# Designs tried in a protein design chat: VH-VL binders against q9nrl2r1430to1533. Part 194

Target 1, 104 residues: q9nrl2r1430to1533
Amino acid sequence: GGVHELSAFEQLVVELVRHDDSWPFLKLVSKIQVPDYYDIIKKPIALNIIREKVNKCEYKLASEFIDDIELMFSNCFEYNPRNTSEAKAGTRLQAFFHIQAQKL
Key: E = the ipSAE of ESMFold2; O = the ipSAE of OpenDDE; V2 = 0.75 times the mean of E and O plus 0.25 times the DockQ between their complexes.

## First folded at step 12 (VH-VL; framework fv_nezutatug)

Design z18 (at its last look DockQ between E and O 0.74; V2 from the best seeds 0.00; counts 0 for: pae E 4.8 > 2)
Fold by OpenDDE, look of step 12:
Structure z18 (fold): chain C 104 residues (1-104), chain A 122 residues (1-122), chain B 107 residues (1-107)
Amino acid sequence: as target 1 above (104 residues)
Amino acid sequence: QVQLQESGPGLVKPSQTLSLTCTVSGGSIDSGYSWHWIRQHPGKGLEWIGSIYYSGRTDYNPSLKSLVTISADTSKNQFSLKLSSVTAADTAVYYCARGPYTTDWHYYMDVWGQGTTVTVSS
Amino acid sequence: DIQMTQSPSSVSASVGDRVTITCKASQSISSYVAWYQQKPGKAPEPLIYDASYLYSGVPSRFSGSGSGTDFTLTISSLQPEDFATYYCQQANSFPLTFGQGTKLEIK
């Protein structure tokens, strides 16, 4: 394809990935490392998956994109107690996302 | 775009159980977010009743906890409120709402239903 | 429980006026405050979250500020559609609680 500007979704995903608190969210949780994760989380998602969906133009509405991001955070908070590093990182990243999402 | 709609009897007799349902469209209740019930007595402010989350876990207002049950039916994409032993004080407009899923109780109500009026009267 | 004391209970103003509504928390709640607008017979609509951030679509004449215990909602230049009741809400801890509301009326 030709050269094009990043969409708002692409740009936001880049910002999320580059954020210091993105490390819990960069890719899907490993079944090996966390054997019970997928027993608890039925709709796993991560930033790499969301990025792929953006690249494939699967999001037609901002709300769809936001829903996947919120699902990602929901999964984190569902699985991780609030005092964990993952939950704390998620809290900060979600706050950042909520601010940035206002620009969509 | 997600939409919420409350439904249920508009009239309940004292001592009976108030039962309401919130039907969610344009989004799935088992795909994250937090789901809330709020009520507003006539001419008064807003009162948080309780919330249900992704896992099905619930939190209730302590003032109502013993009388309140919130549940979810993912197959119908609904969540419900039951308030037992109602009195005139439970007459109110009842709203269901959605907010982000958070870990520190920082719940805001981003999307609201239109509300449904429930009158407690003999 | 955290009490949110909202003031004034009512205020009369004219189009173009600057209006400020205050919400005071009974204890420090950081910046975890939301503001809602409610018109008669309608559900509340979110205006602000985390004390100072506007929801998408909210006019820029609305602004929120504050941290700790004292919070304000400001309408820089009141428009006809702004006459409504406004509520603050704390999201610092359970139970979630709202202010008593401020009815903004036409002078």
Scores: ipSAE 0.509, ipTM 0.881, lowest interface PAE 1.2, mean pLDDT 94
Fold by ESMFold2, look of step 12:
Structure z18 (fold): chain C 104 residues (1-104), chain A 122 residues (1-122), chain B 107 residues (1-107)
Amino acid sequence: as target 1 above (104 residues)
Amino acid sequence: QVQLQESGPGLVKPSQTLSLTCTVSGGSIDSGYSWHWIRQHPGKGLEWIGSIYYSGRTDYNPSLKSLVTISADTSKNQFSLKLSSVTAADTAVYYCARGPYTTDWHYYMDVWGQGTTVTVSS
Amino acid sequence: DIQMTQSPSSVSASVGDRVTITCKASQSISSYVAWYQQKPGKAPEPLIYDASYLYSGVPSRFSGSGSGTDFTLTISSLQPEDFATYYCQQANSFPLTFGQGTKLEIK
């Protein structure tokens, strides 16, 4: 909770968005371009949605924020085979996230 | 913050089915994590039994695969272990654990339960 | 299956000592190693993931290193609360496997 915690969430989301491997996660997967995605992934989420939830103070605990980011990576790994560009980007960005999350 | 707690019978007879439950508190089992069962034999090392993922998919140790079932009940925020046809070799402390999910098989357990002792004896 | 062999099996040390524990994999596992601390009568607790990254709240006196087959856990200045058994775990491939443990005893 509180203003300092929400500022830290915003700082972390900005660092994720700026990372070179953020490209699969910036916005929700297009249903038109990937029609089976929403048949497989039951809880879709992306960085733009997480950032809006931070801006609207929807996270009451740091664990809620962390869980949304982890869900974002888990969706990537569930949908994409391990040797795809998306899964490799997800692995690198998740590693970066774990380092940056130590600041929380 | 997230806490895991094992429950189940401490004494099981040979050839019976061992059934354990892990209750998750301070977080949701449906949160995009991987959920694991691990056991520790008396005075010996740790052995991974298997995993269930938020999606319901499972992976099992090949040495136990035909004997083990891991399942989840999201309404109770629990996941469970069943191990059939137990022998004295299954006597151990059983732990449940959580870790981030990846398709790279790189699972590290970042939260552990307290453990529950199971003895298999005639 | 990948075997993880720890050494030494036990070590006695004094408060303030530098302690090094090693873990050797039976085949290359890149950096995919975690380390856990287990105090008597308690569950393992996470220390390190991916060979060298400390979990949040782990004291900076703990460090990890290694790649390939040889990995180390170092405690730079031993404290009384560090009395425990330490386990390495490989995360390169299934089945996940653990070292046999190293018992650290405080003199």
Scores: ipSAE 0.118, ipTM 0.785, lowest interface PAE 4.8, mean pLDDT 90
ESMFold2 (binder alone), look of step 12: mean pLDDT 91; pTM 0.945

Design z19 (at its last look DockQ between E and O 0.78; V2 from the best seeds 0.00; counts 0 for: pae E 4.2 > 2)
Fold by ESMFold2, look of step 12:
Structure z19 (fold): chain C 104 residues (1-104), chain A 122 residues (1-122), chain B 107 residues (1-107)
Amino acid sequence: as target 1 above (104 residues)
Amino acid sequence: QVQLQESGPGLVKPSQTLSLTCTVSGGSIDSGYSWHWIRQHPGKGLEWIGSIYYSGRTDYNPSLKSLVTISADTSKNQFSLKLSSVTAADTAVYYCARGPYTADWHYYMDVWGQGTTVTVSS
Amino acid sequence: DIQMTQSPSSVSASVGDRVTITCKASQSISSYVAWYQQKPGKAPEPLIYDASYLYSGVPSRFSGSGSGTDFTLTISSLQPEDFATYYCQQANSFPLTFGQGTKLEIK
């Protein structure tokens, strides 16, 4: 329940950030360095933003938290070709997330 | 918690177009997931009809490809199935479903609607 | 299309039994298999994804294994609520395809 669920969100985000494959997801993509990113990706999100939302208790439901994490991966897969290091890291981190999300 | 609910006519005449709508609640259809239509024929197993993705792209079962259209209306938080030229073979329970979007297009359905029975009868 | 062949078509078992259901793919599909449980008059419910990972809330008596072409769903110590029809699904390539189902009945 309630406070236990919010503690679980914090724990999960910390585990995602610590994972070796988190590097593409730590902060928002730079428009200067990747000029077309925001033409393709309409709802950008990153782990630092999600962690901030957890810290501010902005998630009312577990589904809202899960949806932000899944959106983060979907943006990666939509923007990056499958054979890029970003997409491969995303695939491994998403698999880790799906296992960890069973603890929610 | 996301919920999916199918709606549409339960009875359709042969040669007509079957139209179904899936209404998504507790989440957004534009939330980066994959959205699917699956049907179950009487006394038989499940058949995947097709999918639509948050980006608007679609994939269809080749056995139905010329007869099927899947579309989304993000303003209504819905996605829809149209199946043209139906026959008695299209009598089934129709489910909408959701799954995570993945890099290698490996889709598993983690949420299902309750299903709607469609009978094609003359 | 990748054909998924389940066996047996039905199994009769008692509460407490161990039950194994097999799903065979017509070509290699790596680990890209899901399993679903369907009770009469209800929608399918997800059990397992990626051959062996349980969804949240699925009892630990369910397990999945396999890779390549041969996959199994195992229920240890069968419970009354486990009597249902079970389907495998391949997610390797389109069209996504399901096995024909295995009905698990009370003996």
Scores: ipSAE 0.187, ipTM 0.793, lowest interface PAE 4.2, mean pLDDT 90
Fold by OpenDDE, look of step 12:
Structure z19 (fold): chain C 104 residues (1-104), chain A 122 residues (1-122), chain B 107 residues (1-107)
Amino acid sequence: as target 1 above (104 residues)
Amino acid sequence: QVQLQESGPGLVKPSQTLSLTCTVSGGSIDSGYSWHWIRQHPGKGLEWIGSIYYSGRTDYNPSLKSLVTISADTSKNQFSLKLSSVTAADTAVYYCARGPYTADWHYYMDVWGQGTTVTVSS
Amino acid sequence: DIQMTQSPSSVSASVGDRVTITCKASQSISSYVAWYQQKPGKAPEPLIYDASYLYSGVPSRFSGSGSGTDFTLTISSLQPEDFATYYCQQANSFPLTFGQGTKLEIK
């Protein structure tokens, strides 16, 4: 469409993607690289998917958007032990998200 | 917006099993987050009982672990608390709550139920 | 277990007063502290997480600070609706534990 201001959701997704700790979350986990991931994680999600949902205006409430982001973090922490780079990155990114989400 | 509601018998006899259910609306218990039971004895502070995560994994307060079982029913969007062999010390207001899922036990309760009073009496 | 000791157990204050409640952890817990407000007959309501961050909707007169073992909740200018019991909670390790509470009463 035409030029329009980014919504609060769009802005936040951009900030999350640009964050140094976003690398575990940018795309869905590869089934080839992590064969057992989808046996454990039943509702996979990633920032690219969330961004698409935002672009399609699928989030009617901030709570829905927040729920997907929290699901993303939950999946990370469920699958990855806390001493992994993924979990550590997720912890920092989640903290960042919680601060930013207060503005929604 | 997510809402939590506790339900169950308000009176339990000593040595029996206390059973409570938390019904979640406005969100799914199998879509992330952590889910908690907390209780408050009359005129006292708050005590964490245990938690269940969207995966079904549980953590319990060691002081209660041998007596506590927390479970979830995703089909009903509920999670439950069972506390066996209750005594007067288990008389309390019981709360269910939700918090973010975290990697290292940094759980806060950001949404609470209204609480339900359970009295243990013969 | 990590013990959270609040001080004072009770405090009387007037509207407009500055009120400070402290919570001391039995060991270092970094900044993993939450504060809750509870009014009689009601469930606790979250105020602060990670020691200093306010939940959405919490008035700016509330603030939290501290790290390690010493934490504070401050109400810069007490309002009538602020009279309640306040609890700190550590989220550093299991079991999760709360302070014993501070009852803030009208002077």
Scores: ipSAE 0.782, ipTM 0.926, lowest interface PAE 0.6, mean pLDDT 95
ESMFold2 (binder alone), look of step 12: mean pLDDT 92; pTM 0.946

Design z2 (at its last look DockQ between E and O 0.63; V2 from the best seeds 0.00; counts 0 for: pae E 9.6 > 2)
Fold by OpenDDE, look of step 12:
Structure z2 (fold): chain C 104 residues (1-104), chain A 122 residues (1-122), chain B 107 residues (1-107)
Amino acid sequence: as target 1 above (104 residues)
Amino acid sequence: QVQLQESGPGLVKPSQTLSLTCTVSGGSIDSGYSWHWIRQHPGKGLEWIGSIYYSGRTDYNPSLKSLVTISADTSKNQFSLKLSSVTAADTAVYYCARSPYTSDWHAYMDVWGQGTTVTVSS
Amino acid sequence: DIQMTQSPSSVSASVGDRVTITCKASQSISSYVAWYQQKPGKAPEPLIYDASYLYSGVPSRFSGSGSGTDFTLTISSLQPEDFATYYCQQANSFPLTFGQGTKLEIK
């Protein structure tokens, strides 16, 4: 093993996770807490899942990685009304992501 | 790199249905984006027609809602526009476009097709 | 519906000029504004989203600002390739609406 520099994908995921507005996205939505979530959202995803995919080298193209991140945000915006804390957090985090994604 | 390409008849007779298809390459229409139809009448500005989301949900311009149907075929990685009962007012360049945003508060078009000209004429 | 009113409708300028285009929304739309550039016979190309963020590849001479109802697109030093029509768009709510456009012409 040994210490190596994070890939661009890994680094970006770390930055997203550390962001103040990442809290809605850290893990999959709880079915217990949100019983109807999975009736509406058919492709659930979260940062922990994306991180796992990065670690497994499942992303061959930046576009694939970006697609999953955008899916994550789209799910949030699909389910949550604009005035919710989740949607507001998502809006800010997505803006941050779009800036960082330019480096990919 | 994602690319969008419009296709369909360039000439439609009045009262008929305009049918266009947008073929997406380099990315999936089922991957968390929204997909849009926008048109531009000759010498005029841009008019949003409607959108379809990866979830299958659609939104339409109220001015056209009764006449517009947007659908998606994930197996072909395409989404389509049908506009019924067309008139000369529907003559325009029709664009399909993509947005990384969904719902009704963040829809920007970051990738556009080249557009296809549709003329409504008898 | 939210109306987006651009001004001016047309503007003549020279290479090197500072150009400012404004867009006024009929109601507050926070920062949910995009700007597009369109050249004749071509599709619109995105410049700015969320009022002030440049898309990748957009030259830094382009900038956007504003919130609420008043928004501005600025080209700090006009280049030959910048002569085109520019559109603002609100993404605050459906129906999505565009400004009527600003044609930037060579003086």
Scores: ipSAE 0.022, ipTM 0.711, lowest interface PAE 4.2, mean pLDDT 91
Fold by ESMFold2, look of step 12:
Parts: sequence; structure tokens; C-alpha cells
Structure z2 (fold): chain C 104 residues (1-104), chain A 122 residues (1-122), chain B 107 residues (1-107)
Amino acid sequence: as target 1 above (104 residues)
Amino acid sequence: QVQLQESGPGLVKPSQTLSLTCTVSGGSIDSGYSWHWIRQHPGKGLEWIGSIYYSGRTDYNPSLKSLVTISADTSKNQFSLKLSSVTAADTAVYYCARSPYTSDWHAYMDVWGQGTTVTVSS
Amino acid sequence: DIQMTQSPSSVSASVGDRVTITCKASQSISSYVAWYQQKPGKAPEPLIYDASYLYSGVPSRFSGSGSGTDFTLTISSLQPEDFATYYCQQANSFPLTFGQGTKLEIK
């Protein structure tokens, strides 16, 4: 809802995109580079998609926005083994997100 | 604001199956969270029962694994607990709770239901 | 299973007192500890995650610290609403386990 809430979503997404550990989450995973990804991950999502949804005012509640961000991390942890660079980046970015989300 | 509410029968006979449902409002269970059942025995501490993830994966307390089933119905925005062959030891307040999903199961319950009392008595 | 042992099991204190509650894990759990407050007849409420981070809306008089096996929850100046039972919880590995609780009572 409201203009202030949507501005906060945009600001948070921008902070996530600018974070050093955002690289696994900027775009949807390539089916060509990772052929089995979409057999395992049922609801793919990435920061560019979330940012587009914010720009289109598709989030009616803060919880909907937060849920998409958490889905993004959950997909990362489901697909990537815990010792991978992707999973480690996800852990750090999720921690950053939790701090920033307190500002909502 | 996400809210969780437990429902189900408050009285169950020994050897029967306890069935509880957690209804989620203000958010979706088909999201990047894990969904947990936790119980609190009378005058005692908290015991984690198990969890279900958006993917359908479940994790159960090994002490209960052969007796417990957790499932989700995304169309109703609900997840459920079934605990078979109950005894008086299963008398407790049952809570549902939510946590962000992490790669090392760093489950911190950020939202709790209000709890429902279940008594197992003949 | 990782056992979480809280001490003291109860503490009697006055408004304005500083109270420290400790939680010891049976093995190293890094910083993966949460703290909850539970008032009679109510569900637990989250206070702290990852040993030291306060949830939004939690008063700044609450603080957490520790790593490895030894963790503390400190209330710097007790208020009337702080009289409750406090639980620690490890999030390092399944099964998730809770401390037995510390009851904080008015003196």
C-alpha cells in the first residue's frame, strides 16, 4: 500500500542490488547454464523481477514483498550446497536484508 | 502483518491421531519461510516437533518422526500436524510458528500463533 | 541433540535492577541463538536472534551476547512488563532445542 511504503520497498531493493553479495540474485538462473534448476525450483524469482513488481505497484502488503525476498533466498539454499559461493553469498545478503527490513 | 492461528480438537483419546491446522493470514505459506510446530508441556519447556518448507520438504524431531506428519495446503493457506498413537505425554499447548528459511537451518521463530491446548485423556 | 541449559532457573528482582540470564550449549553453536519472552497464558515472543540482534520493537534495555557455548541475555533496567519467563533456543542444528526457561519474578 501507500506511496511511502512503496518507496521503502524500492529503497530496500536498491540496497540489496548494490550489496556485494547480490550477484547470485540479480537475474533468474539460466536454464542453459544450469539445466536442472527449473526441475528443482518450483517458484523462481530474482531481484530484477522483484524490482519490476515494486515499480508496477504489485505488492499490496509489506509481507508480500518480504515473502518474495525470502523466497529468493530459499531457492538459493534449496538448490545450492551449503559450501558454495552462492549459498554463502545468500547467507550474508539475507542477514543484511533482515537488518534493512527492520526499517519498514 | 502475518498472523498464525491454530485450530483443532482440544480433547483427544489415547491411541487416536491428533490433527491440528495452522491458518496463515496476511501472507502466504507458499513463500520463502519455513513453518513449524512446537509444543509446550504443562509446567515444562518448549519442544520442537517439526517443520515444512515451501518446497514440501519436512524435518521432524527424531523422537517423534515415526508418529508425526506435517503437510501443507497452499490453496487454503494452511499447514497441518498429525500425530498418531497419542498418549497422555502428548498433552500440551501446541503452537505453529514461522521462520525465514536458511541453508543451515538457522530457524528463528519470528511469528508465533496464539497456541491451542490439547488434552489426551480417556 | 544439543542441550541448552539456562541459569538461573528463577530470579527475583525489583524494578530498576539489572538482570543477566545465561544459556550454555552442550557443544559449540557459533552465534546461532534466539531468545524469547513468554508471559503467562501467552505465546512466546521473539526478543533476539543470532545471539545479539534485537527484533524491531524490542526495547533497547534488552541485549544479548555470546558465541560458541556461552550466551547471555541482559536487561539493563527492569520494567514492570519484563516479569516473565525467558527461553533461549539454539538454531545450529535439528532438532531445534530450547533451554528450560528462566522465570523472572518481582521481589
Scores: ipSAE 0.007, ipTM 0.698, lowest interface PAE 9.6, mean pLDDT 88
ESMFold2 (binder alone), look of step 12: mean pLDDT 92; pTM 0.949

Design z20 (at its last look DockQ between E and O 0.76; V2 from the best seeds 0.00; counts 0 for: pae E 7.7 > 2)
Fold by ESMFold2, look of step 12:
Structure z20 (fold): chain C 104 residues (1-104), chain A 122 residues (1-122), chain B 107 residues (1-107)
Amino acid sequence: as target 1 above (104 residues)
Amino acid sequence: QVQLQESGPGLVKPSQTLSLTCTVSGGSIDSGYSWHWIRQHPGKGLEWIGSIYYSGRTDYNPSLKSLVTISADTSKNQFSLKLSSVTAADTAVYYCARGPYTSEWHYYMDVWGQGTTVTVSS
Amino acid sequence: DIQMTQSPSSVSASVGDRVTITCKASQSISSYVAWYQQKPGKAPEPLIYDASYLYSGVPSRFSGSGSGTDFTLTISSLQPEDFATYYCQQANSFPLTFGQGTKLEIK
């Protein structure tokens, strides 16, 4: 955990947010717009929440940070069928993440 | 980092149920990964048994038909394997493993347990 | 089920040699292949995912390539710790299947 590791988490989150396919992941899914989402997804997470956790130094290990990002993608794939724009965006952003995560 | 540890009996009699548990440390089983059981027969290659996802969804090798059950206990951070009606053919080293969940269900095992040897013999 | 056929079944090589191991799928699996290294008495360890991407901590002398049905794992300059059995695994569809293994031995 030093300041170098926390900066790496922040840099990775910034790169994810800037990616064209980040749009389904920026904020939590609206319960009003998608009423059944929280019946299916029990551990919701989004990039804004992950970034806040980085800012609060809540990640003590790189694995904890990686696990939250993977959870974000897994929620997308669990809820959204393969042919949806959300699932396709998730697939591309996850591939980008795996490349960037090799730098940790 | 995440570590996986298998536990269970090393000797099981034919026709009984094999029960194994994988304990996860350094991470959570409900963190959006897939969790797998794989076995390696003596002098042979690796065989995927099945998988469980954090949602409770399971996928099993059709070759094991209805003989296999994989379950999770999130409160203990464990997932388990039960294989019923075992025979000598089920003698193997049993591994638990983890992989990321993907939209196409492409599972690559990025963490493996140490393995536990199970012998089916009277 | 998708069969994964590795060749050779064994190879004898010296430290410093370049070694190539191949894996052939019985049908197209795009790039959905992983490679594992297993030392005697130990669990498999991940080397490569998605045909060509190295896991963190895997030495750069390991590389993977291929798409469709034909895949290779290459070790550019063997080290003493590389003598092991290597497995490919397809991740295209269930059931997940592994190659039968390639044993890399010191000459």
Scores: ipSAE 0.013, ipTM 0.718, lowest interface PAE 7.7, mean pLDDT 89
Fold by OpenDDE, look of step 12:
Structure z20 (fold): chain C 104 residues (1-104), chain A 122 residues (1-122), chain B 107 residues (1-107)
Amino acid sequence: as target 1 above (104 residues)
Amino acid sequence: QVQLQESGPGLVKPSQTLSLTCTVSGGSIDSGYSWHWIRQHPGKGLEWIGSIYYSGRTDYNPSLKSLVTISADTSKNQFSLKLSSVTAADTAVYYCARGPYTSEWHYYMDVWGQGTTVTVSS
Amino acid sequence: DIQMTQSPSSVSASVGDRVTITCKASQSISSYVAWYQQKPGKAPEPLIYDASYLYSGVPSRFSGSGSGTDFTLTISSLQPEDFATYYCQQANSFPLTFGQGTKLEIK
């Protein structure tokens, strides 16, 4: 195949994944490790899933992409108390995302 | 793109309950974000009333807490405001709005409805 | 509650002018401030979040600065469409609170 330039979505996902605070978001929460997670979070999502959607060109609008990212953060803040490492990481990563999203 | 639209009676009698609904289109209220009610008395500034999150959890302005109920209906993709025992002081333009979901109360309103005028009068 | 004291309440300016609006918080709120623009009969529109970041589509002539208790919204060169009322909002803690507003009028 030909050489393709990274889309803005792809680039942003790469930046999010590489961020120091991405660790809670890299993949779906383990049902084994967190048995009650999926009782609380009805629409789970993670950066690996979002990346796949980007790769499959499932996002036609920036708003759709942003919505999934915001869902990811919403899930984190809904499940994790604010004083947890996950919530704190999420807060920082979300702030970073909001800045980067302005470029979309 | 998400859009918000307020609806409800524009006239409410004193001591009655003000009831408004915000209809969300272009997005789902149970897919994250925070949802807010803000009002603006004629010629005055903005006052936060309360918020509801996609889980159904709510936060209210303490000044109004005893009188305010915010709820959501995911089947209709709506969230609602009820304000009981209204007085003339509750006459205002009422806005619903959306913001990001945050863990530390850092809520901004990045999408607003057009607002609906509610007049409290006998 | 955190009080946001906005000043001035009104300001008259001409197209091309530099305009600065100030918002002072009753306690430190870090950088958790938003600015909104509201035109008559319209809903507020977001301009700035986290004190200094512009929402997408907001002209670059708008800028925000500040941290702690003192915040400013600046319009570097006023345009005709900028005449409106502006509000600051703190997002540091509940209850969320707004400034009183600054009405920017044509001189």
Scores: ipSAE 0.549, ipTM 0.888, lowest interface PAE 1.0, mean pLDDT 94
ESMFold2 (binder alone), look of step 12: mean pLDDT 91; pTM 0.943

